# Ledger of designs, part 12: VHH binders against q8kes1

Target 1, 126 residues: q8kes1
Amino acid sequence: MNLKVKGARDVFEYMKGRIPDETKEHLFVLFLSTKNQILRHETITIGTLTASLIHPREIFKAAIRESAHSIILVHNHPSGDVQPSNADKQVTSILKKAGDLLQIELLDHVIVGNNDWFSFRDHALL
Short names: E, the ipSAE of ESMFold2; O, the ipSAE of OpenDDE; V2, 0.75 times the mean of E and O plus 0.25 times the DockQ between their complexes.

## First folded at step 4 (VHH)

Design x6 (framework vhh_nb_b201)
Fold by ESMFold2-Fast, scan of step 4:
Structure x6 (fold): chain B 126 residues (1-126), chain A 118 residues (1-118)
Amino acid sequence: as target 1 above (126 residues)
Amino acid sequence: QVQLQESGGGLVQAGGSLRLSCAASGFTFSDYRMGWYRQAPGKEREFVATISSGSYTYYADSVKGRFTISRDNAKNTVYLQMNSLKPEDTAVYYCAKEWEYDSGFDYWGQGTQVTVSS
């Protein structure tokens, strides 16, 4: 049974049990069906996350391979601070535009802390 | 059905204050993140402030130190206290429940107009 995500809370709950080493930053992509069911997730990067490591090519290559209808980006902050950087906001905007052109929607970007999360969608940043 | 009713908007002079209220019904209010968003004519929608079920708050850089979001779970109401208002704050202000991916709408309320004169 594939888990349906209704919003960023479900993404946070899904990922909370699936981060292998919370002392490191991880960037994940979730591949979603037309019904917003998680088909699979994939780790894109492990270690210090920089804007230069968040490339449309890497993310959408994987989405095309998986035949995803939409994607959600997730990354964790080991500090627990879920505020996005300006670089994160700029990259998210670029990925949104790339997804629109490719017809694979970037549905959300969720930053995961210990007991809280930040959704770009909830904050009108997507 | 989710119902959100905004109130408290109006005309104020620069430097003035307003308090917006949003009365919510149709869901278990205390379980959800609530937020305020605004849209000025000819501009894209923008985030103003959110408050989680655990009362963690987040603010847009443009309003930090001037606006305060709060909630009263007993009254199913979220508030936005707006101080030191600027003409650039002129917009329709919308209350929204935590966004659902199957929803076609980012804004659930009808909005309340805030106009700040110079």
Scores: ipSAE 0.401, ipTM 0.694, lowest interface PAE 1.4, mean pLDDT 84

Design x7 (framework vhh_gefurulimab)
Fold by ESMFold2-Fast, scan of step 4:
Structure x7 (fold): chain B 126 residues (1-126), chain A 118 residues (1-118)
Amino acid sequence: as target 1 above (126 residues)
Amino acid sequence: EVQLVESGGGLVKPGGSLRLSCAASGFTFSDYYAAWFRQAPGKEREFVSAISSGSYTYYADSVKGRFTISRDNAKNSLYLQMNSLRAEDTAVYYCAKEWEYDSGFDYWGQGTLVTVSS
């Protein structure tokens, strides 16, 4: 995979056809090279997002195995409302702190809707 | 080339209002996520407000209910209506299109200074 992502729009376009069941929330992680090329993505959770279901150990274990320079979180809201929930913000904070310690940057968190997206980075929430 | 030029800043008393404008050239705002940021001297840049290509609007908690973002596609301009201004709103205001992971936001010019003081 050599697809480079320049911003949240590219992340949205990449994920557009890759959500297996749009009636459920899915959390994905994208593993990126030093040139912001997508090396791989991986499904982390399916179903309503809660902080208790997120295990930074497993996410960053996969990032290390992929030799990822950075990661991007992506998830969908089946409602189509791309505004982040409080749980979304909590999950983002947990993974940002873990990435900072491991020096694998959480570059962005993108919430994907049908024709729109929300970037945590665009809103200085990261 | 892409350029964003801010205007409309000035000195205003607390409780006053200002309308900021951002004129775009080299691209059309209706096709882009666009945002206002501000930076007080010696402080980090902070998000103020944004409008998506679909015209959904977003606001920082500190300005919600007081500021309104809008755009005029015919004039290719982005606006920020600022009401009930407070001393803590004092900053240079910048408009930007969406963050790019390699380069950040596209700004052009030195922004527009808003000073709120008695």
Scores: ipSAE 0.383, ipTM 0.744, lowest interface PAE 1.2, mean pLDDT 84

Design x8 (framework vhh_7qbe_3)
Fold by ESMFold2-Fast, scan of step 4:
Structure x8 (fold): chain B 126 residues (1-126), chain A 116 residues (1-116)
Amino acid sequence: as target 1 above (126 residues)
Amino acid sequence: QLQLVESGGGLVQAGGSLRLSCTASGFDYYMGWFRQGPGKEREFVASISSSGSYTYYADSVKGRFTISRDNAKNTLYLQMNSLKSEDTAVYYCAKEWEYDSGFDYWGKGTRVTVSS
């Protein structure tokens, strides 16, 4: 898939219809080229998100395997409420720091709902 | 040619209120407001989600400023109450972050001066 994402709306549109079971929380990683084209996406976790379940090593191992220039985190809230939780903010902070160190930028974190989304980048949280 | 156009600034006394507006054609999803005071770096003020349901504020303005939007008019607002001398700045509106180009400001800004 060589779809270019220009911003969070494009990420939301890409993920719409690609979440296998919207009744469950899913965390995805999108792997991007230097031109911000989606190389592929991968499901990282299914079920309630907590910082202790997220391993930067495994996420960035996958990014290196895919030869990704940058990554975008995406997750859904089954409630449809796109407001970030404290766990969402902690996960984002950890992965941003890891990405900065490894030179694989965490470009954004997008929370998707039914007809709305929340971008950490758009809200100065990244 | 599309551009973000800020308006509503002016001279106001401490404790007063101002409402800023930002309009642009073809922009449905504004991120928010930034400001730059005399001799200072640009700082974040407030942001609002695409639906208008979620808002975020800098700690310095929480409880005093309210951000809102009218997507049908492609207009972003900042209602500023209980203004302080520290709020003196040029205010810029900003659209959503573009991954290739970063964060763009397309207006000249609107100047707010708070006098004691």
Scores: ipSAE 0.358, ipTM 0.678, lowest interface PAE 1.6, mean pLDDT 82

Design x9 (framework vhh_nb_b201)
Fold by ESMFold2-Fast, scan of step 4:
Structure x9 (fold): chain B 126 residues (1-126), chain A 119 residues (1-119)
Amino acid sequence: as target 1 above (126 residues)
Amino acid sequence: QVQLQESGGGLVQAGGSLRLSCAASGFTFSDYYMGWYRQAPGKEREFVATISSGGYTYYADSVKGRFTISRDNAKNTVYLQMNSLKPEDTAVYYCATGLWDYEDSFDYWGQGTQVTVSS
């Protein structure tokens, strides 16, 4: 595929049709090249996102295996409300710190609804 | 050349209102997030509010319910409506853009506009 993403809208458009069951929350990671091309995406969790169930080592193990330069975190809200939860913010903070240490940048976290999205980067939350 | 120009600051009494504006030029305004930040005397710069290219808004807890951010893409302007002002809202307020761009990341800041709230 090697689709290039310039911002959160491109991430939202990429994820359309790629969520297996939109009635459930899914957490995905997009692995990006140095030119911000999507190398691959991977489903990390299915079900309600909670910080206690997210393991940075699992996410970054996959990023290293893919030779990713950076990652983008994506999850969907079946309700259509793209407002981030406190758990979403905590997960983002943990993964940003891990990425900074490993030099694999967490470039963004995008919450996807039916016709809307929320970017942590757009909102200075990253 | 990205240019951001804030206006609307001034002196107001506690409980009053002010509307700040930030006129933007030199980029495709509708494609970028816009944000407001403030810096009080002797303190670090802090986040106030953002609005995405899609119109989603996010606010700092200290201003929720009192401040409203909005944008007018036809006028390339972002606004901050400040109601129920408190002395602790006294600060220089800055407009910023650029953080949403993955490819050509840039952070552009305006010159700032002073807001002083007297008790």
Scores: ipSAE 0.231, ipTM 0.542, lowest interface PAE 2.1, mean pLDDT 83

## First folded at step 5 (VHH; framework vhh_8emy_2)

Design t12Y (at its last look DockQ between E and O 0.85; V2 from the best seeds 0.78)
Fold by ESMFold2, look of step 5:
Structure t12Y (fold): chain B 126 residues (1-126), chain A 120 residues (1-120)
Amino acid sequence: as target 1 above (126 residues)
Amino acid sequence: QVQLQESGGGLVQPGSSLRLSCAASGFTFSDYYMHWVRQAPGKGPEWVSSISSSGSYTYYATSVKGRFSISRDNPSKTLYLQMNSLRPEDSAVYYCAKEWEYDTGDYDYRGQGTQVTVSS
């Protein structure tokens, strides 16, 4: 009953129709089971992403409450340009390190645009 | 079914050029970023280069930047890697890939790869 993700395209497809206002940038976290099924997602921020808005303690506290095995970050670029920003890379690095320590892996960070996506994992940025 | 078929490798001298090709079928090629990954004996896989779905953006590992050039032709569903100024450390089996697979924790290798050997 829960959607399984095999790769970043499945993450992109899951997010269709699940972004409340596509004209604004949103950051989401997907909480995953051991079988890479999406348990649920949670909105972390709305608006321009900066590292100062990200609190690893609260994200991983939620992941533990969900019994998540792993997490995926997702955010949309309203422009449709899916190239990662410096802030995107900084946030990813912070949460990867925290996840490694807590053994709740950050599997990927997927940027979604109009008909396109960019995967950090595909580009060896994770 | 997804098929990826690499070709164009060979034995060359240092400083030579090679052009690798990857023929794709069984998926919507123009939807995906495409990737080149290489593996030398006794080493783990090394990401080499990526290209956006339209071909507008290209990405390179530091070790190959300025020497390798990735391109694609969406109508023919073909991915390319132009490899210039080849060095012995570029010797590896080269694979193309469509995506990282979360279940396996690796890229989606579908072909046998193409061997590139650079030696004096």
Scores: ipSAE 0.774, ipTM 0.887, lowest interface PAE 1.0, mean pLDDT 91
Fold by OpenDDE, look of step 5:
Structure t12Y (fold): chain B 126 residues (1-126), chain A 120 residues (1-120)
Amino acid sequence: as target 1 above (126 residues)
Amino acid sequence: QVQLQESGGGLVQPGSSLRLSCAASGFTFSDYYMHWVRQAPGKGPEWVSSISSSGSYTYYATSVKGRFSISRDNPSKTLYLQMNSLRPEDSAVYYCAKEWEYDTGDYDYRGQGTQVTVSS
């Protein structure tokens, strides 16, 4: 049985223990069913998150392969500071547009720290 | 059941201050982000401010940044919004809200709201 996510808190809880190296920034994509159940997650990149390193074609190729209804972006901040950077916002904007075109919704983007998180949906950034 | 009750609104002059409160019950308050949103007549809901579960992080809409201050008291399950330097455009019903719900695509849990009117 796949785990259902109701909001960003659930995403944060899911990611606990699933980051291979918390000293490095990881970008993940959660693939969701029509019932917002996590089908699986995939590591997209490891290292500093920049718009140039994020290729929508790769993310949504994976989304289509998984028959995902929607996706959630997740990345960790090794510093523990969960405030979004301009790069985070740019990546989110690009993937939002791509998702809209492909009709695979970018449901949220969640930044995870040690004991806290940030949701783009919660803060009217998505 | 989740319950949110806002208070502290009123009619005030531009430049004045108000402090809104929200009493929460029916859920583990300290586990969730809390939000203030507002809705003016003829307009859609507008996000105003958010505070993380522990209170370590606060966020504000550009329109209220530097004037409003969000805070919370987890033991008493109360959310606050200090509003300073109020402007006519701040006039709206202010709602206390729980985190965004993916299924509904909204802040599903809101109180009845408290009316804030700023007018000379």
Scores: ipSAE 0.855, ipTM 0.919, lowest interface PAE 0.6, mean pLDDT 94
ESMFold2 (binder alone), look of step 5: mean pLDDT 84; pTM 0.853
ESMFold2, look of step 6: ipSAE 0.655; ipTM 0.856
ESMFold2 (binder alone), look of step 6: mean pLDDT 82; pTM 0.830
OpenDDE, look of step 6: ipSAE 0.853; ipTM 0.919

Design t8R (at its last look DockQ between E and O 0.71; V2 from the best seeds 0.76)
Fold by ESMFold2, look of step 5:
Structure t8R (fold): chain B 126 residues (1-126), chain A 119 residues (1-119)
Amino acid sequence: as target 1 above (126 residues)
Amino acid sequence: QVQLQESGGGLVQPGSSLRLSCAASGFTFSDYYMHWVRQAPGKGPEWVSSISSSGSYTYYATSVKGRFSISRDNPSKTLYLQMNSLRPEDSAVYYCAREWEYDSGTYSRGQGTQVTVSS
């Protein structure tokens, strides 16, 4: 069966071995079922994250295609420092608003580093 | 099973200080960011503060920044919250929290410790 995520640690564990080039920043989206099972993930961008590179319509087009009930964003920092940047917060805010409108909830945004992770939901940033 | 036990609450006057403690077990404490969350009667949970797994980074809600200080001791699996310059609006049950649970829509947390700040 598909992997169920209970919290941000499960997201961090899922991403192990699934980041093609850990020396570069990647933004991923996980598409989730109503049971919080990962249907699949998709790479959104590679390279330094900026809000101008994010296209909500393309992300939610994919979410609708996958019949996702909710989504989780995942972003790696090659430095290993998992603290959210201003760009990370801006991207999260944009996609939260879009998800609220489309009723496809942005459940969390998880930043992954070498041995650590940061959850926006854990820190009430969502 | 994750177990979190909060202590150190009490009834104090405005302007007083309290130090909360949380004993953790049933998971690798040093792997997790840890959080303090509070809940006043009839209200939903309010995030108060977080600390990184190593203790190197701390985060605070705007309502408590400059007055509260979060810390941890990984060898003893203990989380702390130093609360200074307490105000009546800080009155709540304070919970030590490990992680937001996606299914339940709430934090994995202990039973809480009551903090009451009254004139």
Scores: ipSAE 0.736, ipTM 0.883, lowest interface PAE 0.9, mean pLDDT 91
Fold by OpenDDE, look of step 5:
Structure t8R (fold): chain B 126 residues (1-126), chain A 119 residues (1-119)
Amino acid sequence: as target 1 above (126 residues)
Amino acid sequence: QVQLQESGGGLVQPGSSLRLSCAASGFTFSDYYMHWVRQAPGKGPEWVSSISSSGSYTYYATSVKGRFSISRDNPSKTLYLQMNSLRPEDSAVYYCAREWEYDSGTYSRGQGTQVTVSS
């Protein structure tokens, strides 16, 4: 049975040990079933997160391929500071709009650090 | 069963201070982010402040930054919100929340405590 995520804490726990190189920023997408079970995750980019590097077409192509009901965006901050940047917010906004159009909800965006996380949903940013 | 019980609200004058408390039970308090959210009549819920599980990180809405201070005591499973320099626009029901729950699509929160700021 696939692992179910109930909130951002579960996403944070899931990501532990799954970041190949924690010294580098990674952007991941979690594909979820209708029951919020993780179908799979995919690495989107490695390096500094910018809006220009994010292609909604590719993310949601993968989401459709996986028959995902919703997706969660995840990226790590090697510095440990999980405060979202303006770039993080821009990427979130773009994917939220794309998800709404395609009826594949961007359920959350979670920033993970070494000992903490930040959920866009928890902070009413999504 | 997750339980959150807010207290400390009341009617105060502008410029005054209040300290809200939230007693948590039914879960491992120290493992979770904790939040304060508020809702005024006729308005949707507004995020106010958050604190990480260990208390190492704190976050504030722009509207309350510099005036409000969030803290927690994990041994007693208590969340606090120190509210200084209160304004009429701070009037709302204040809720203690554990997290946004994906299944329910809302905050896991308590019954709330009423804060009214009026001259």
Scores: ipSAE 0.820, ipTM 0.924, lowest interface PAE 0.6, mean pLDDT 94
ESMFold2 (binder alone), look of step 5: mean pLDDT 85; pTM 0.860

Design t8T (at its last look DockQ between E and O 0.72; V2 from the best seeds 0.78)
Fold by OpenDDE, look of step 5:
Structure t8T (fold): chain B 126 residues (1-126), chain A 119 residues (1-119)
Amino acid sequence: as target 1 above (126 residues)
Amino acid sequence: QVQLQESGGGLVQPGSSLRLSCAASGFTFSDYTMHWVRQAPGKGPEWVSSISSSGSYTYYATSVKGRFSISRDNPSKTLYLQMNSLRPEDSAVYYCAKEWEYDSGTYSRGQGTQVTVSS
């Protein structure tokens, strides 16, 4: 029923066709079960990703509501360049700390482009 | 079945060079970002370098940046790591990795190849 994600590539594949407007940066959160099945995804913000636009309280409120075991952060780069910015790293750090406190793990942060992706987990940034 | 086979390791002196290779099979190699990770005795796995599926992006740990170079040949399903200016602290088992697996909480990787840098 629910799609299982085994790694960042699966997240990338899942996101194909699910970004409403690829010309704009979208931030998504995937809520995962204990078996790393996607329970639900939610659009957090549309536009330039900044730390000030990320509300850990709202993200983890949704995570708790969905009874998520863990979450994956996903956002696209309209330029296609999947290299993480400092803002991306800051957002990841904030959510990582919040997740650790609430015992809802930030499992990964995946940046998606047209043909490439970047996983924070794969690159030892999480 | 995913198979990753590393080769090219050995015992070398500081300042020398080595070139590691990884033969991949059992999956669509060109569809995956590939990684090199290493593990020294008594330490946990350390990410070393990554290269995107097409080779358009390369990434390096701070400790190896400027000395190591990652590359890939998708037709032959081979991953490479050129290691120059080797240091004793580079000594480790080097693994070729497909990705971090969420279930296991570790890299899907091969058996590794030993690199020892010593005077």
Scores: ipSAE 0.889, ipTM 0.936, lowest interface PAE 0.5, mean pLDDT 95
Fold by ESMFold2, look of step 5:
Structure t8T (fold): chain B 126 residues (1-126), chain A 119 residues (1-119)
Amino acid sequence: as target 1 above (126 residues)
Amino acid sequence: QVQLQESGGGLVQPGSSLRLSCAASGFTFSDYTMHWVRQAPGKGPEWVSSISSSGSYTYYATSVKGRFSISRDNPSKTLYLQMNSLRPEDSAVYYCAKEWEYDSGTYSRGQGTQVTVSS
């Protein structure tokens, strides 16, 4: 049985031990079932996040291949400061629009730090 | 089951202070980042402030930074928001929130406390 996520804390806990190099910024996507169970996750980028490096077609191609009902974005800030950058907000906006059109909802974007997280949903940014 | 009860709201004049409290039960309070969100009539929720589970990190929306102060007392399972220099644009129902629940599509929050800033 796959892990169920009820909220952003579960996403934060899931990512513990699953970030290959915590000194680098990673962006992941989690593919979710209709019951908000994590089917699997996939690394999208490693390194500083910029909107120009994100191609919605590649993310949603993977989501369709996985038969995902919805997705969650996760990335880490090695600094521990979990406030979203403008690039984080731009990427979120782009993927939200693409997901709405394809009916594969972007449920959340969770930024993880050392002992802290930031959820776009918790902050009404999504 | 999560229970959150906000209190301390009221009708005040601009420049006044209020302290909001939130009593928590039904979950391990000390394990969660906690949030204050507010909602004015006809608008969506607006994030106001967050505090990490230990209380070591605090964050504020630009609109309230320098005027509001979030704190928590883990032994008493209580979250606080000290609101100073209140303005009419601060008028809203204030909720304490544990998190957005993906299944329900809403906040895990209480019934809220009304803050109205008007002359």
Scores: ipSAE 0.706, ipTM 0.892, lowest interface PAE 0.8, mean pLDDT 90
ESMFold2 (binder alone), look of step 5: mean pLDDT 85; pTM 0.852

## First folded at step 6 (VHH; framework vhh_8emy_2)

Design k1 (at its last look DockQ between E and O 0.89; V2 from the best seeds 0.79)
Fold by ESMFold2, look of step 6:
Structure k1 (fold): chain B 126 residues (1-126), chain A 120 residues (1-120)
Amino acid sequence: as target 1 above (126 residues)
Amino acid sequence: QVQLQESGGGLVQPGSSLRLSCAASGFTFSDYTMHWVRQAPGKGPEWVSSISSSGSYTYYATSVKGRFSISRDNPSKTLYLQMNSLRPEDSAVYYCAKEWEYDTGDYDYRGQGTQVTVSS
């Protein structure tokens, strides 16, 4: 029953009903198959995102365990404002570099709000 | 199904203005962030500008910020790009796009694009 994601809107729709407490910021990773099907997702952090909370080793260890071909980062902004912060950009850069070395691509980073989303890939930030 | 049709391009001199339009159909236009992407001969695609689904947020590539203005009209399902102070390096085919497609590794080009040529 794995959902195929064709673009960032599918990621946004997947996250509906899957964020435990939408009043808090969550960062998730989605592990994808070679066919861009979501194998599963995992919560990385809850609370204000900072780069110091991100440990690429643990994320990519999980990606290897899941046999993921690629990953997508997702996080929610409880305010509904989906503009990326500097911390969001820094986290994305760190995980992109790690993924490039391991050849497990960071395919996108999608920020989700109430009725809107922001894709790093759509905006050439990735 | 999904259709996107660009118009408004032309041959102009440096410093001129053009307004591009993109007519959308076959999907819920107001649900999507929309994008302008351009491609010059011998170059890969270059993201130009985006506008959020409601129109509340706009984003620009550094090369066009301050010169281009993106807008949308959700009732008429139309996306616009106002291009001011045009330069020869802005010459390209301009496409509108609904999203980046992960399978293809590119934007979802659905129309023919509209040619913008800036030359003295």
Scores: ipSAE 0.705, ipTM 0.879, lowest interface PAE 1.0, mean pLDDT 90
Fold by OpenDDE, look of step 6:
Structure k1 (fold): chain B 126 residues (1-126), chain A 120 residues (1-120)
Amino acid sequence: as target 1 above (126 residues)
Amino acid sequence: QVQLQESGGGLVQPGSSLRLSCAASGFTFSDYTMHWVRQAPGKGPEWVSSISSSGSYTYYATSVKGRFSISRDNPSKTLYLQMNSLRPEDSAVYYCAKEWEYDTGDYDYRGQGTQVTVSS
């Protein structure tokens, strides 16, 4: 049975132990079923997250491949600070628009720190 | 059973202060970022403020930044919202929420809310 995520906390919990190198920033995409079960997650990029490194076509290509109903974007901040940067916000906005067009909802964007997390959805940023 | 119960609202004059409280039970309070949201008549729900699980991070809507202060006491499972310099546009029912729930597509606020009315 695939793990169901009910909110950002579940995403945070899911990511525990799944970041290969927490000293580096990783961008992940969770592919979700219609029941918000994690079908799969994929590492999109490793390194400093910039808008230029995020290619909606690649993310949603993968989403389509996985027959995902929706996706959740996740990236970790090695510093432990989970506050979103402007780049994070820009990426989220772009993917949100792309998701809307493709009818694959960007359900959330979760920033993971050492002992905390930030959800764009929770904070009315998505 | 998850329960959230808001209190502390009332009728006050502009410029006054109120302190809202939210008593939480039925879940591990300290594991969740908690939120305040409000809904004014004729308007949709508006996010007001959030505080991370540990209290390390606080976030505020632009409309309340500098005036409102969110805090929490995890041992007593209580969420607070100190509202200073209140304005008429702050009038709304205020709810505390556990998190945005993906299944429902809304904040998980299970309380009845507390009415805040700012009027001269």
Scores: ipSAE 0.815, ipTM 0.916, lowest interface PAE 0.6, mean pLDDT 93
ESMFold2 (binder alone), look of step 6: mean pLDDT 85; pTM 0.864

